# Ledger of designs, part 7: VH-VL binders against q9umr5

Target 1, 268 residues: q9umr5
Amino acid sequence: SYKPVIVVHGLFDSSYSFRHLLEYINETHPGTVVTVLDLFDGRESLRPLWEQVQGFREAVVPIMAKAPQGVHLICYSQGGLVCRALLSVMDDHNVDSFISLSSPQMGQYGDTDYLKWLFPTSMRSNLYRICYSPWGQEFSICNYWHDPHHDDLYLNASSFLALINGERDHPNATVWRKNFLRVGHLVLIGGPDDGVITPWQSSFFGFYDANETVLEMEEQLVYLRDSFGLKTLLARGAIVRCPMAGISHTAWHSNRTLYETCIEPWLS

## First folded at step 1 (VH-VL)

Design a2i (framework fv_acimtamig)
Fold by ESMFold2-Fast, scan of step 1:
Structure a2i (fold): chain C 268 residues (1-268), chain A 123 residues (1-123), chain B 106 residues (1-106)
Amino acid sequence: as target 1 above (268 residues)
Amino acid sequence: QVQLVQSGAEVKKPGESLKVSCKASGYTFTDYYMHWVRQAPGQGLEWMGIINPSGGYTSYAQKFQGRVTMTRDTSTSTVYMELSSLRSEDTAVYYCAREKGLYSGSYFYFDYWGQGTLVTVSS
Amino acid sequence: SYVLTQPSSVSVAPGQTATISCGGHNIGSKSVHWYQQRPGQSPVLVIYYDSDRPSGIPERFSGSNSGNTATLTISGTQAMDEADYYCQVWDSSTYVFGGGTKLTVL
């Protein structure tokens, strides 16, 4: 029998976006129980990520409890960051495959339509003034804003991403690392034609240096320090990288070829 | 108001096939799983299988695999359960039952049940 | 295959508390749901997720689940509570029901 699948949506998103994904899963793994969490949808997706983590935690506990053989997570865009925090704060999660679908794992530094909607007169070069304030950290977008030209401010002001990535010290870091390492597989999906996640390599733990040159995961300090377990997972053979060109940000959950190539093999 | 209305009682002979319907109303038909559960006279409830009305995808309990087929018609918001090669042991009340939350969460319990269809298999 | 065991029958006097058990290996790690079935009627959900009540179910119905036993408790039992009660869990890929308990109020 197939393990249950829990789906966590992204920014300005809702459960409706996953109708095609649900159909694909049902075609290849009939009888799989899929729970698309209908929390923090639409404008509520702007709530601080730690608040979202708390709400999603309350929702996933009973699902995990009734599935002693394990569950799979499929987490889209911003939802991938929520799922990373869930895996770290839960002492008893039983997640087998964590499938991160075009999520900005090292942060976002791009002038996208979502940011223009929220901050229409701000340029990406000046958004750090808003995001790294206490007021800005009350918005999910700012929780993973990572300005490579103001890395010192990011490290000191980020209330979420810098902490879960182990880029800034935290009293719970050792426990969070231990918990995260319980995951069976970390499946990273993303691609150059996404158009929203900037740099797109953020979905694979790559990111800009101060000159906006992308450094890949193995060159990141968080990997080299093994701050939350990436190096350990890679050595164990537990990290899967599945890049695909030709897929826009809103199409990751509705492309059959992507599903068959990157997602289907990790559902059991 | 959510309602599940099933077809009427049937009398069958061993070896025949049974087809029961369950018509749903009062909610979005394709957003909820539908189950079939049977109850032999004086016995308990037995799960038979599940159908996702949104794709027609099915999964059956091992005991019924090869004999049961579940289908749906989205234009009439109706699910069907067909059981072939009937035996006297298939005499039971057959229920359709809804599992809430395909897109808003799966709850693994049955919040609404049809009225049941009595099927008697005898020669 | 996972098995849930219930007593075949429980008797209680009107106004007294009835308890119906549902036994299963490590059932406390699962979510237990309870259904009431009156003679000739369809099952009705009375408790979900161990202890939660659906809208319209009286406060006198409560549930608990720990270790190897889940329990449905009916306080101030009334004649209208006479019914068969079934516990139910999800296990890996299937929905498992207990054998049912007939509650008699006399």
Scores: ipSAE 0.006, ipTM 0.396, lowest interface PAE 18.1, mean pLDDT 87

Design a2j (framework fv_acimtamig)
Fold by ESMFold2-Fast, scan of step 1:
Parts: structure tokens; sequence; C-alpha cells
Structure a2j (fold): chain C 268 residues (1-268), chain A 124 residues (1-124), chain B 106 residues (1-106)
């Protein structure tokens, strides 16, 4: 009776991270078929995001086909960007709730442990030199690096995020927007104590301007121009914002209060 | 056969530098991160840092920052750890240790394969 | 800095169950891994992710982790199990090891 749930993990992540989430779902929605996609695990999560989108697409097609009443997506961190692209490129998706769990929807601009594992001597201020090169764009983390001080380079070099956000023109933009708009609910989750996603408001489509002042979703050009459907979704009442303080980046999928408040209500 | 083979024992004087090698075989060298862990009597096991053999990117424990350098050579499947400005307290067995990434991010990693260790004695 | 506390030594008779504790604040929320080190040898992974056993490790090794204590349990302890045992977690910005426990089989 409950729609199936598909879980997409994040950077350097795997299905193991979701053991508590699966326990919560089993407690509140017993009988739910939950598929945690075990693709692009660990180091493979560094593969270009378009490559990951293709692989996850192949995995979700048969799951969606078996569930004519629809499915729910729970997509964590970098996985939320994979799911954004899936919803745009799939002409036939039947996703009801897309639950974005602390994902950098407008990009990342912060010194985090993940970046330091790859570029330990680099500061956020100079990472654009690596990420906006052709070589850098072969790494997933650089696909959503969004330096607010070099927005011209971001718009020109980003092979993924600028395209799916409609910040740069693409021949498929109209079709991608139409496909994305089929989603039933866009549930955005994030918070100030995440410690990794910078600015944390990126999880809610907010982001830095050139002075590093955060502008919220409704002030973004992508929203104002309705580039991929955010303004239309908000007008339909389809966007849910669920911020929560006190939760670190690796705890979003293992916090019971977060689950009960922000996730559980959307798992019909 | 999957194994890590380290260079031989070293005797050093205070102020000198140390360079230990760790040669990997039996698996795809660039698919796993490599860590360095040392063991001095009375201190137990102490993590020094990590290198990504694919990109050459490194991260070091705060205690060793400024003194340690990790590098790799993909053509020989070898990781190197260099420690400078040696002190008597650096006397230890130095291990390279492999971490599989298929079971989550670096915060959940464990060390599934260890080199035989390299004894380094620093004395004046 | 995060500290893992282990007893310095544990002694059991052959065939008895050995229990080695690893204490840490809220360690039950972390993934604990265990290593066995025999004198003059490299550490060997015996338990990972609290309770999983690597290929080649005998079934008599098991693990648990809850609250403030993780436990390595060796049932039917044998002379070959004499070794130092170390627990390990990730905390904040580093990998943390316990001080080690010397297991003696009488």
Amino acid sequence: as target 1 above (268 residues)
Amino acid sequence: QVQLVQSGAEVKKPGESLKVSCKASGYTFTDYYMHWVRQAPGQGLEWMGIINPSGGYTSYAQKFQGRVTMTRDTSTSTVYMELSSLRSEDTAVYYCARAPTIYGDYRYWYFDLWGQGTLVTVSS
Amino acid sequence: SYVLTQPSSVSVAPGQTATISCGGHNIGSKSVHWYQQRPGQSPVLVIYYDSDRPSGIPERFSGSNSGNTATLTISGTQAMDEADYYCQVWDSSTYVFGGGTKLTVL
C-alpha cells in the first residue's frame, strides 16, 4: 500500500549510511519496499555527475515501471543533484515525493573535509582554478562547485549544475522543465549546523551573491525566470521547506526527529 | 596475491629525514586510498595521514602537518611517506594500510590490508 | 580530542569467552572496527562496522556497539588468540585508536 522508496546516496557514500533511515521507514510505514541504489559507491562517487545520472537512470527505470501508483525518492547530499537531473531527463518518471536531504541545489562554496581529501592545500578562494578546467569537470564535486566571485567562469565551465538549473542555455531546457514539473512534491531539507554544505541555504535554492551575502530562492534569477519550474512548483504548493538546526551533514539520514518531522509525512 | 610490501628498517639521527615506500600488488592501485599509521611503544597505533593514489591528493593529521609528505608513483604502484626534522619521539614502526571505499565515505573507513611495517630508530 | 578507553589486559582460560571493551562518549553512534596484532606482526582486521567479520576470520569473533561501550567478544578462546586488540573509530577530523588490550589465554 505504500509507494516504493528509492534512495540515492552522496559523495564517498554507500547504502550502509542509510541503515537507520531504513529502520525508521520500517517502523512507521511497515511493508514499504525500499531500494537503496548501490551504484557509484565510495571513490566512484567522484565520477562525473552526468555519468552517474545515466547509471542511476538505468537502475530506477524498472523500479518505476513496477509501481504505476508512483515512487518516492530520498536523495542525500550530492545524490540530490543526481535526482534533480533524473527528474529532468526522464520523460516518463512517476515520482511523487522528491525528498532532497541536505543537497547543494545551487552549488557549493566552502572549505569542507571532502574537498580537502581531494585538494588539501587549496583554499575555497582558489579551487575555481582546478574545478573550472576540463580536467576538473571530470570530478563530480567540481560539477557543482559554484564560486560566487567567478560566476562568469561557473556559467561557462560548469558542465552539470549550470545546465540543470537553467543558468546556461541548453537545447533540452524546455523538455527538462516539463519533465521536472511532473514531480508531486519537492521536499527540501537542510540546516545551519550541517557543516559541509556551504552556504547551507543552497539546500533550499539560496546562494551567495558576489559579496557572500545569501540571497534566498525567491531572489534567484533561476526562480524569477522560472528556468526549470521552481516558481511554478511553489505556486502549485508543491515545494516543502523543512529546515532543522542541530544536525551535522552525516546525521540527516540517522536523526529520528528529522525523519518524523520532514520525511515521514511525504512517504504515502 | 594482494599485498603491501614496505622498504626496510632505517636508523636515523635527529634532524634528518625519513622516506618509507609501500608497494602495492594484486589489486587496482588507484581504486583504494592508502593511509600511514605508526606505532611507538606506549602510544599504540597513531594515524598520520592519507593519500588518494588516483589524484595524488593528501590529508595529514594535525600533529604531522608541516613535517610529513605523502606521494605516489602510479607506474610502480608505490606510495611514499617522508617525515622530516626527525626527533627521538619519531622512533616507531611505520605501516601503510589500505582502505576500501565501497562501504561508505572516509568517516566509516577501516584498514583491511596492512604492510609488514618499517622500523625506524631515531637516536643520537 | 576524542578518546577510546580499553582495559590494558584481559585474561581468560582456554575455552572461555573473552570480552574486550572499548569506551567512548556516544560510541554507539559511531562505526567501530577491531584489529588483532600478534607480537612482531602487522595488525589484522577482525571486525568492521561494529559486528561484521572479514573473510577468513573465525566465527567465534563477534562485536557489538551501543551507548558508550563497544565490545569485541571471542567465544571458545584459543591460545592462538593471544594478541593485542585495538578498537578504532572516526571522530571529527581524524582516525582514533584505543590504547589496546593485551589478551592472555591462561
Scores: ipSAE 0.005, ipTM 0.423, lowest interface PAE 14.8, mean pLDDT 88

Design a2k (framework fv_acimtamig)
Fold by ESMFold2-Fast, scan of step 1:
Structure a2k (fold): chain C 268 residues (1-268), chain A 123 residues (1-123), chain B 106 residues (1-106)
Amino acid sequence: as target 1 above (268 residues)
Amino acid sequence: QVQLVQSGAEVKKPGESLKVSCKASGYTFTDYYMHWVRQAPGQGLEWMGIINPSGGYTSYAQKFQGRVTMTRDTSTSTVYMELSSLRSEDTAVYYCARDQGFTYGHLGAFDIWGQGTLVTVSS
Amino acid sequence: SYVLTQPSSVSVAPGQTATISCGGHNIGSKSVHWYQQRPGQSPVLVIYYDSDRPSGIPERFSGSNSGNTATLTISGTQAMDEADYYCQVWDSSTYVFGGGTKLTVL
């Protein structure tokens, strides 16, 4: 029998977005129990990420407890950051494959329609003034806003991403790293035509330096310091990179070729 | 006082192995990465690799991959660099150096250096 | 493989300003560190992250980094500043050193 699959959605999203993904899984792995979590839907996806992590944690505990052979996570966009935190804060998770669908793992630095809706007068160059305030950190999107021109403010003000990435010290960092390292496979998916995740290489732990030149995962201090286990996972052969061109941000969960190439092989 | 103290000079024959030690004091050993750098006589500095003293994780320059091994002993606050299959061109002063740590998402400079270990490889 | 180019030698009179260049493709997008090495001694960090000075390094040492050239500047150069100077960057998966510049104060 196949391991259960837990799906975590993204910003301004809901379980409805995954109907095609469910169809694909049913076709290739019939009998798989798939749970798409209906928490923090729509506008509630703007709530602070630590609040979302707590809510999703409560939802996944009974699912993991009923599956002693393990579970798989498929986490889309912002949901990939929720899943990163879940793997770190849960000292008893039994996740085999963590499949990250176009998630800004090193943060976001791009003007998008989502930001224009929430902050109509702001450009990416000015958003640090809002996001790195206490008020801004009450919004999920600001929890992973990573302005490469104000990295000092990001390190001091980010209440979520800087801590989960081990970029700022936290008392629980060693335990979080140990917990995260229990994952069987870290499957990273993303691509240049996403149009929302900026830089798109953030989905692969790459990110801008101060001159907006993209540095890949192996050049990041997070990787070199092995802050939460990326270097250890890569050495273990546990990191899978699956980039695909031609896929827009809202299509990662509904493209059959993407599913067959990047997701299907990791659903045991 | 923060300092790195290396083992003494060595004379080796081609085909032998070298093991240099670097003992750290005056700071928390596991909080800083350690690098190994060598310098052939009359030549410039050449980076060999890095070790994380906390977890023992290493990364080596491609030129030395397969010949170099870096290890540490947390009980003695000591890092080691072992180089195998020595050749005459491995004659150099070998330095350990501490990484200053993180700034702005970029890997840091080498702020504290050992005194160096002269290794002569000759037949 | 990334390459850093330095002049092999630079000569200045005592009290004059010495400038040592470090050339690299798009080096302005990287963080440049500078080391001083006196004969028979270990290298000493004199500038890190393009322009920052470690505690104990005189204010006459300064750095800049833009485009394809990083520069180490030593104002009011003294005899004690005679040394080899090395620039350094992190590139992709490795640290790269320049070839070194011998500074002579005559």
Scores: ipSAE 0.000, ipTM 0.388, lowest interface PAE 17.7, mean pLDDT 88

Design a2l (framework fv_acimtamig)
Fold by ESMFold2-Fast, scan of step 1:
Structure a2l (fold): chain C 268 residues (1-268), chain A 123 residues (1-123), chain B 106 residues (1-106)
Amino acid sequence: as target 1 above (268 residues)
Amino acid sequence: QVQLVQSGAEVKKPGESLKVSCKASGYTFTDYYMHWVRQAPGQGLEWMGIINPSGGYTSYAQKFQGRVTMTRDTSTSTVYMELSSLRSEDTAVYYCAHRSSYLEWSYPQFDPWGQGTLVTVSS
Amino acid sequence: SYVLTQPSSVSVAPGQTATISCGGHNIGSKSVHWYQQRPGQSPVLVIYYDSDRPSGIPERFSGSNSGNTATLTISGTQAMDEADYYCQVWDSSTYVFGGGTKLTVL
């Protein structure tokens, strides 16, 4: 018997995007109960991430309660950040594999088409003026905007990413770390040809320093301080890194080779 | 319900200036950007620029930089597009279009569009 | 500059499915929007963000976007669907429109 799978979509996305993923799972793990959460679809994906976390939390609680053996999460793009927060805020989650499909785990700093659609007169160097305001933090995309040239503003103004990454102190940080560490496996997937996630290494907890040089996960302060458990998970052998070239941002959930290589092995 | 009403058709001579108005209603005028797009006879759509009515901030397509000016009047909920040094190839229908953003649940697309203003530039 | 390529015209019989392509380098990584323009009228948004339909647009309109091609599909095509169709993306510092496709329902 296979553990149930819960799927969380990304920015401007919906459950329809995962039809190929469901076909692959059914083919390799027949009988798996797969629930694609149909919440915060399309333009609703712009709502503040903490609001999305609360809504998805209410949806996953009954699924987890009915599966005492555990569940797997597959979380795409922005959805990976929602799942990061779910694992931290839920005192009783029973997640085995958390599979993160090209999610900006350390944030976003790039002039991508989606950002230019929302802020057509802004360059990435100027977006901090909008995103690090109270008004800007009411939009999901600003919740994970991480300008490496204004790290002081990011740390002070980010209402979501800086807190879940333990980059700024929070009263719940100890409990969030304890909860996150219950995860069985953290499977990180991403690649250089994504075209949206900038830098693409953000999907692996790498990110720009103040000179826009990418530093990998093991060089990040959040890892070195073990702020939410990455160092502990890596030492436990619980982190899996699965980079793949040649895959664009909208193709991570519909590529068979990617599925067989990076996802299928973790769906016990 | 968002509505955009543009000024009437104009005939201009080469070298003159054009000023088209677009009156907005049905929403808070200063909360959303406004686009300007033109279409020459039998040709496709061409983006000209965008204005933020709150601060008056503008951004123009490179082709029109130096010739186009976009302004607004918050007391009348009206945006204006002015194009100088007119040539015969500036003959087109000029549209304003609403950018549906800055509202929870709004769509970040060009919707709705004004009815268009035909400008004919001829000697 | 970024270029979107559409066929100049597409013809279908009433009730048949019409497909209109929009080609662009790596367009699958961009968000594609589609506008319908009937003769003498302003453009109307029919598909946004690759595949979403605005309120009031019939379900026979659908869209997809992958690789180097985005596609607008109109099933059960009716005489009222006769119009010019334009695809659109944001690229760097400007909005780019395709050249337009004239749909003729024979």
Scores: ipSAE 0.000, ipTM 0.386, lowest interface PAE 17.0, mean pLDDT 87

Design a2m (framework fv_acimtamig)
Fold by ESMFold2-Fast, scan of step 1:
Structure a2m (fold): chain C 268 residues (1-268), chain A 128 residues (1-128), chain B 106 residues (1-106)
Amino acid sequence: as target 1 above (268 residues)
Amino acid sequence: QVQLVQSGAEVKKPGESLKVSCKASGYTFTDYYMHWVRQAPGQGLEWMGIINPSGGYTSYAQKFQGRVTMTRDTSTSTVYMELSSLRSEDTAVYYCARGFSPYYELRGSTYYYGMDVWGQGTLVTVSS
Amino acid sequence: SYVLTQPSSVSVAPGQTATISCGGHNIGSKSVHWYQQRPGQSPVLVIYYDSDRPSGIPERFSGSNSGNTATLTISGTQAMDEADYYCQVWDSSTYVFGGGTKLTVL
């Protein structure tokens, strides 16, 4: 029998987006119990990420409890950040494969229709004024807004990403790291043609420096300090990197070749 | 035998509210989304909204936002659709329809684009 | 808002093949479902996910979907197939129906 799979959607998204993904899983792993969590759909996806983490935690606890052999997580876009926090705050998770589909793991710094909808008159260079305020931090997109030209403000004001990445100190950091390290595999998926996640390398823990030059994961302080366990996971052989060109942001969960190459091998 | 049984026909006056029920049987009520679709006399099908019976989460078509409310009662496997501030153009047959997936067993949440089982419809006439 | 365009009517002789189109921008990237509705009756799902048939639907019903057009095809059309046919997709946060096509078998 196959381990259950839990799916977490992204910004302005819902469980309805994952029909193709579930078809692929059924074809290759028939009988797999797949739960697509229908929480924080549509505009509710703008709620603060810590609120979303609490809600998703309540939903996954009974699923994990009924699967002593373990579960897999497939987390799309913003949902990948929810899953990262989930794995850190749960003292008893039994996740084997955490599959991150084009999620901005080091944050976002780029224009997107999502930001234009929420802040129509703001350019990415000015969004730090809104996002790094207490009011702005009540919106999920601002919880992972990472302006490389105002890194000091990001570190001081980010109520979510800077904390779960260990970029700013938190009393629970040691426990969060210990919990996260229980994951069997961290599967990172993303690509240059995504068109939304900026820089796209954020899906692989790469990010801009102050000159907007992308530095990869191994050059990040988060990795070098092993703040939440990336260096330890890489040393264990537990990090999988699966970049693929030609895939737009809304197609990661509906591309058969992507599924067969990057997702299927990590389901058991 | 999967069945959806709706409440009986209604005659309403403009400004009143409508509440239609849809009782499900023959399957696990919380495993499938429920849609509400209406059809005015001689017109096509118009989607009104959807409810997840497990969490009670709803999504409504923009046209009905602010006037429609969908709820469920898991103890009776029943979904309700309430439409307020009725107008003559709300005269229609109102259907509940089950969302479906033929591929997987889902727990707690579902994804669906199609509607495989439909209620018999509830005729609502709004006239002075 | 996403719009699905269907011809208002299609007429075929008994035994001939009827084709009902459903036009939409990049509809080939979406999943199309087809419903049959006879007068005074509830809609019946006849094709789901572009081309699959529910149990109980005759194999003379088939579907395809590519580019900007999805098509419902009924081979060997019979008098009992006279009905209104609706295509339907999901787009973003909404479910969209086509305007419907009345099939007449003469």
Scores: ipSAE 0.000, ipTM 0.395, lowest interface PAE 18.3, mean pLDDT 87

Design a3 (framework fv_acimtamig)
Fold by ESMFold2-Fast, scan of step 1:
Structure a3 (fold): chain C 268 residues (1-268), chain A 124 residues (1-124), chain B 106 residues (1-106)
Amino acid sequence: as target 1 above (268 residues)
Amino acid sequence: QVQLVQSGAEVKKPGESLKVSCKASGYTFTNYYMHWVRQAPGQGLEWMGIISPYGGSTSYAQKFQGRVTMTRDTSTSTVYMELSSLRSEDTAVYYCARDEGYDILTGYSYFDYWGQGTLVTVSS
Amino acid sequence: SYVLTQPSSVSVAPGQTATISCGGHNIGRKNVHWYQQRPGQSPVLVIYEDSNRPSGIPERFSGSNSGNTATLTISGTQAMDEADYYCQAWDSYTVVFGGGTKLTVL
């Protein structure tokens, strides 16, 4: 039998978005118990990420307790950041595969139509004024806004991403690192045609420097310092990178080829 | 209400091992991280490490890495600190301390309750 | 390898204001906590997150933290305040304590 799968959705999303993913899993791994968490749906996905982490933690504890052989996480978009924090704060998680589906792991800095829908009069160059305020940090999207031109403000004001990435020191960092390192596989998925996640390499722990040149994971200070275990996981052979072109942001959970190539192999 | 009660004083010889206990009461044991801090006679406070009573995850100060082991027993709400290969320089009062900084929401460690301390004397 | 530097002793007359400094590189970017330890007793938290008082700590205790120095201030100092005071911060995945300051009230 197959380990249970827990699915965590993204911004303005709900369990309904994963109907095709569930169909694929049922076809290739019949009998898999899949739980798509119905927490922080729609506009509630704008709640602060630490609040979402607490709520999802309460929901996953009984699922993990009933599965002594382990569970898999599939976490989409913003949900991938929730899952990263969840794995760090949970002392007893038994997650085998953590499948991060086009999630902005190093943050977001993009002037897309989707972002303009949320902040219509703001350009990406101006969002730091809103996001790095106490008001802005009450919105999930601002918790992972990473302006490469105001890195000092990001480091001081980010209540979530800078802490879970170890970019700002925190008393719990060493324990968070040990908890995260219990994961069996970190499966990173994303691609250049996503159109929302900017830079798309954020899904693979790459990000802009001050000149907006993308530096890959191995050039990031969080990797070099091994702040939460990326270098250790890579050395262990536990990081899987699965980039795929031709897939838009809302199609990662409904593309059969993506599923067969990047997700299916990790659902033991 | 909240109490941390530590085991009694011990006298050890160099090369022996020490195991100190800290029994918690008055709160949900698994909801708070516990730290161990020692203080040599007439000296300041020195951090040794942290343990999660929920999962048993530990992290130790580099100075003690390889000599210290922290464990817990959730059925008795007790944390333990073992220190091996004792030397006279390990003579100190050993404290357990509860971390009030809620690891999910607040994120900052500070110690709101301390055990009474366990005096360990290492001499030949 | 982060070091918090405190004066070894501070002396103040009853009723005067005592100030105890805690020096560290860019300590103003960190959260600083303060503990009081009377002889033969366990430490007691008197200030957390730079300036907050736990329940039961008199309002004459206050804290601040900016630049390279955090400060514990005790106004209207009383004989009962005579103790060792330790600052504490986090750096590089470790808890760091200052060396301690002996406050004498004469």
Scores: ipSAE 0.000, ipTM 0.400, lowest interface PAE 16.6, mean pLDDT 88

Design a3a (framework fv_acimtamig)
Fold by ESMFold2-Fast, scan of step 1:
Structure a3a (fold): chain C 268 residues (1-268), chain A 122 residues (1-122), chain B 106 residues (1-106)
Amino acid sequence: as target 1 above (268 residues)
Amino acid sequence: QVQLVQSGAEVKKPGESLKVSCKASGYTFTNYYMHWVRQAPGQGLEWMGIISPYGGSTSYAQKFQGRVTMTRDTSTSTVYMELSSLRSEDTAVYYCARESLDYGDYELFDYWGQGTLVTVSS
Amino acid sequence: SYVLTQPSSVSVAPGQTATISCGGHNIGRKNVHWYQQRPGQSPVLVIYEDSNRPSGIPERFSGSNSGNTATLTISGTQAMDEADYYCQAWDSYTVVFGGGTKLTVL
């Protein structure tokens, strides 16, 4: 038998988007109990990430309690940030593999169709004015907006990402780090043809410096300071990097080759 | 100065329940996981479970599941371990042990309580 | 269930090197910690994360971890090192201890 799988969707998404992923899992690991969490769907995905974390937490508790051998998380796009926070705030999680499908782990700084839908006249260079306001922080996408040209505002105004990445101090940071370190494997998936996550290396904890040059995970202060445990996990051999070219943002959960290469090996 | 001070020795009869306390001082109580480990006379160390003083969440070794309960009181910086339906084979020294942050972030114990001897006999 | 295997006893003459093994499947991919326990006392951490020594632990204590075996090495062994030694690793959200090795210095 196989450990249960919990799936957390992304921005403007729902459980229906994962029908192909469920088919793949059923084919390779028949009998796996897969629960796609049907919370914060569609426009509700815009709710503040801390609110989403609380709701998803309440949903995963009974699933984890019924699986003493552990569970796997598959978290897509924005959902990967929800799962990051879940692993930190739950001092009782039993997650083996945390599989992050093209999630902006260091934040987002790019003009995408989702951004234009929400802020149609705004350029990425001006979104810091909206996102780093108290009003803007009531929207999930602004919770992980990371403008590399206004890092001081990001550090002071981000109510979510700067805290969960340990970039700004929080009273619970030490406990959050220890809780996160309980994860068995951190499987990072993403690629250059995603078209939404900008920079795409954000899915691997890389990000822009002030000149918009991408610095990889090992060059980030959060890694060097081991703020939430990335350096410790890497030393443990618990971080898996699985980049793949040719996959657009909406195809990570519906590409068979991606599933077989990056996801299937981590579903025990 | 970090200290873990446990309650005193106990003598119990089979079928009774045991509750051992471990009072922490010298650090921020809620920032460090606390584990319980026991040792039967002349035997090795046996892990019983873990508690997070922050949220109160617990995880127990399968052998003790259903018999053990771990709790904490943040106002007194104290963790408790309760073991029910005692048998003679539960005779052991029971230790609380703090999981380190100072010597890395893996599950290692930098400070141990002095131990509580529990004798279960008819 | 993951199992760590230690020899039940090791004997060494004063001044000689004592070697205590801890066997486990792919243990070299895990972090191994070592504890010293003298009779009637609580365990004391002597090696953490395979090979690191806590402040206050003599430099004659060292460790290694590779493949299927982790090793605690005590060079220039002294009478005061006579104790039980336990290896410890983490597996599947549980702490696993080896069965313990009694070191006799004679």
Scores: ipSAE 0.000, ipTM 0.421, lowest interface PAE 15.6, mean pLDDT 88

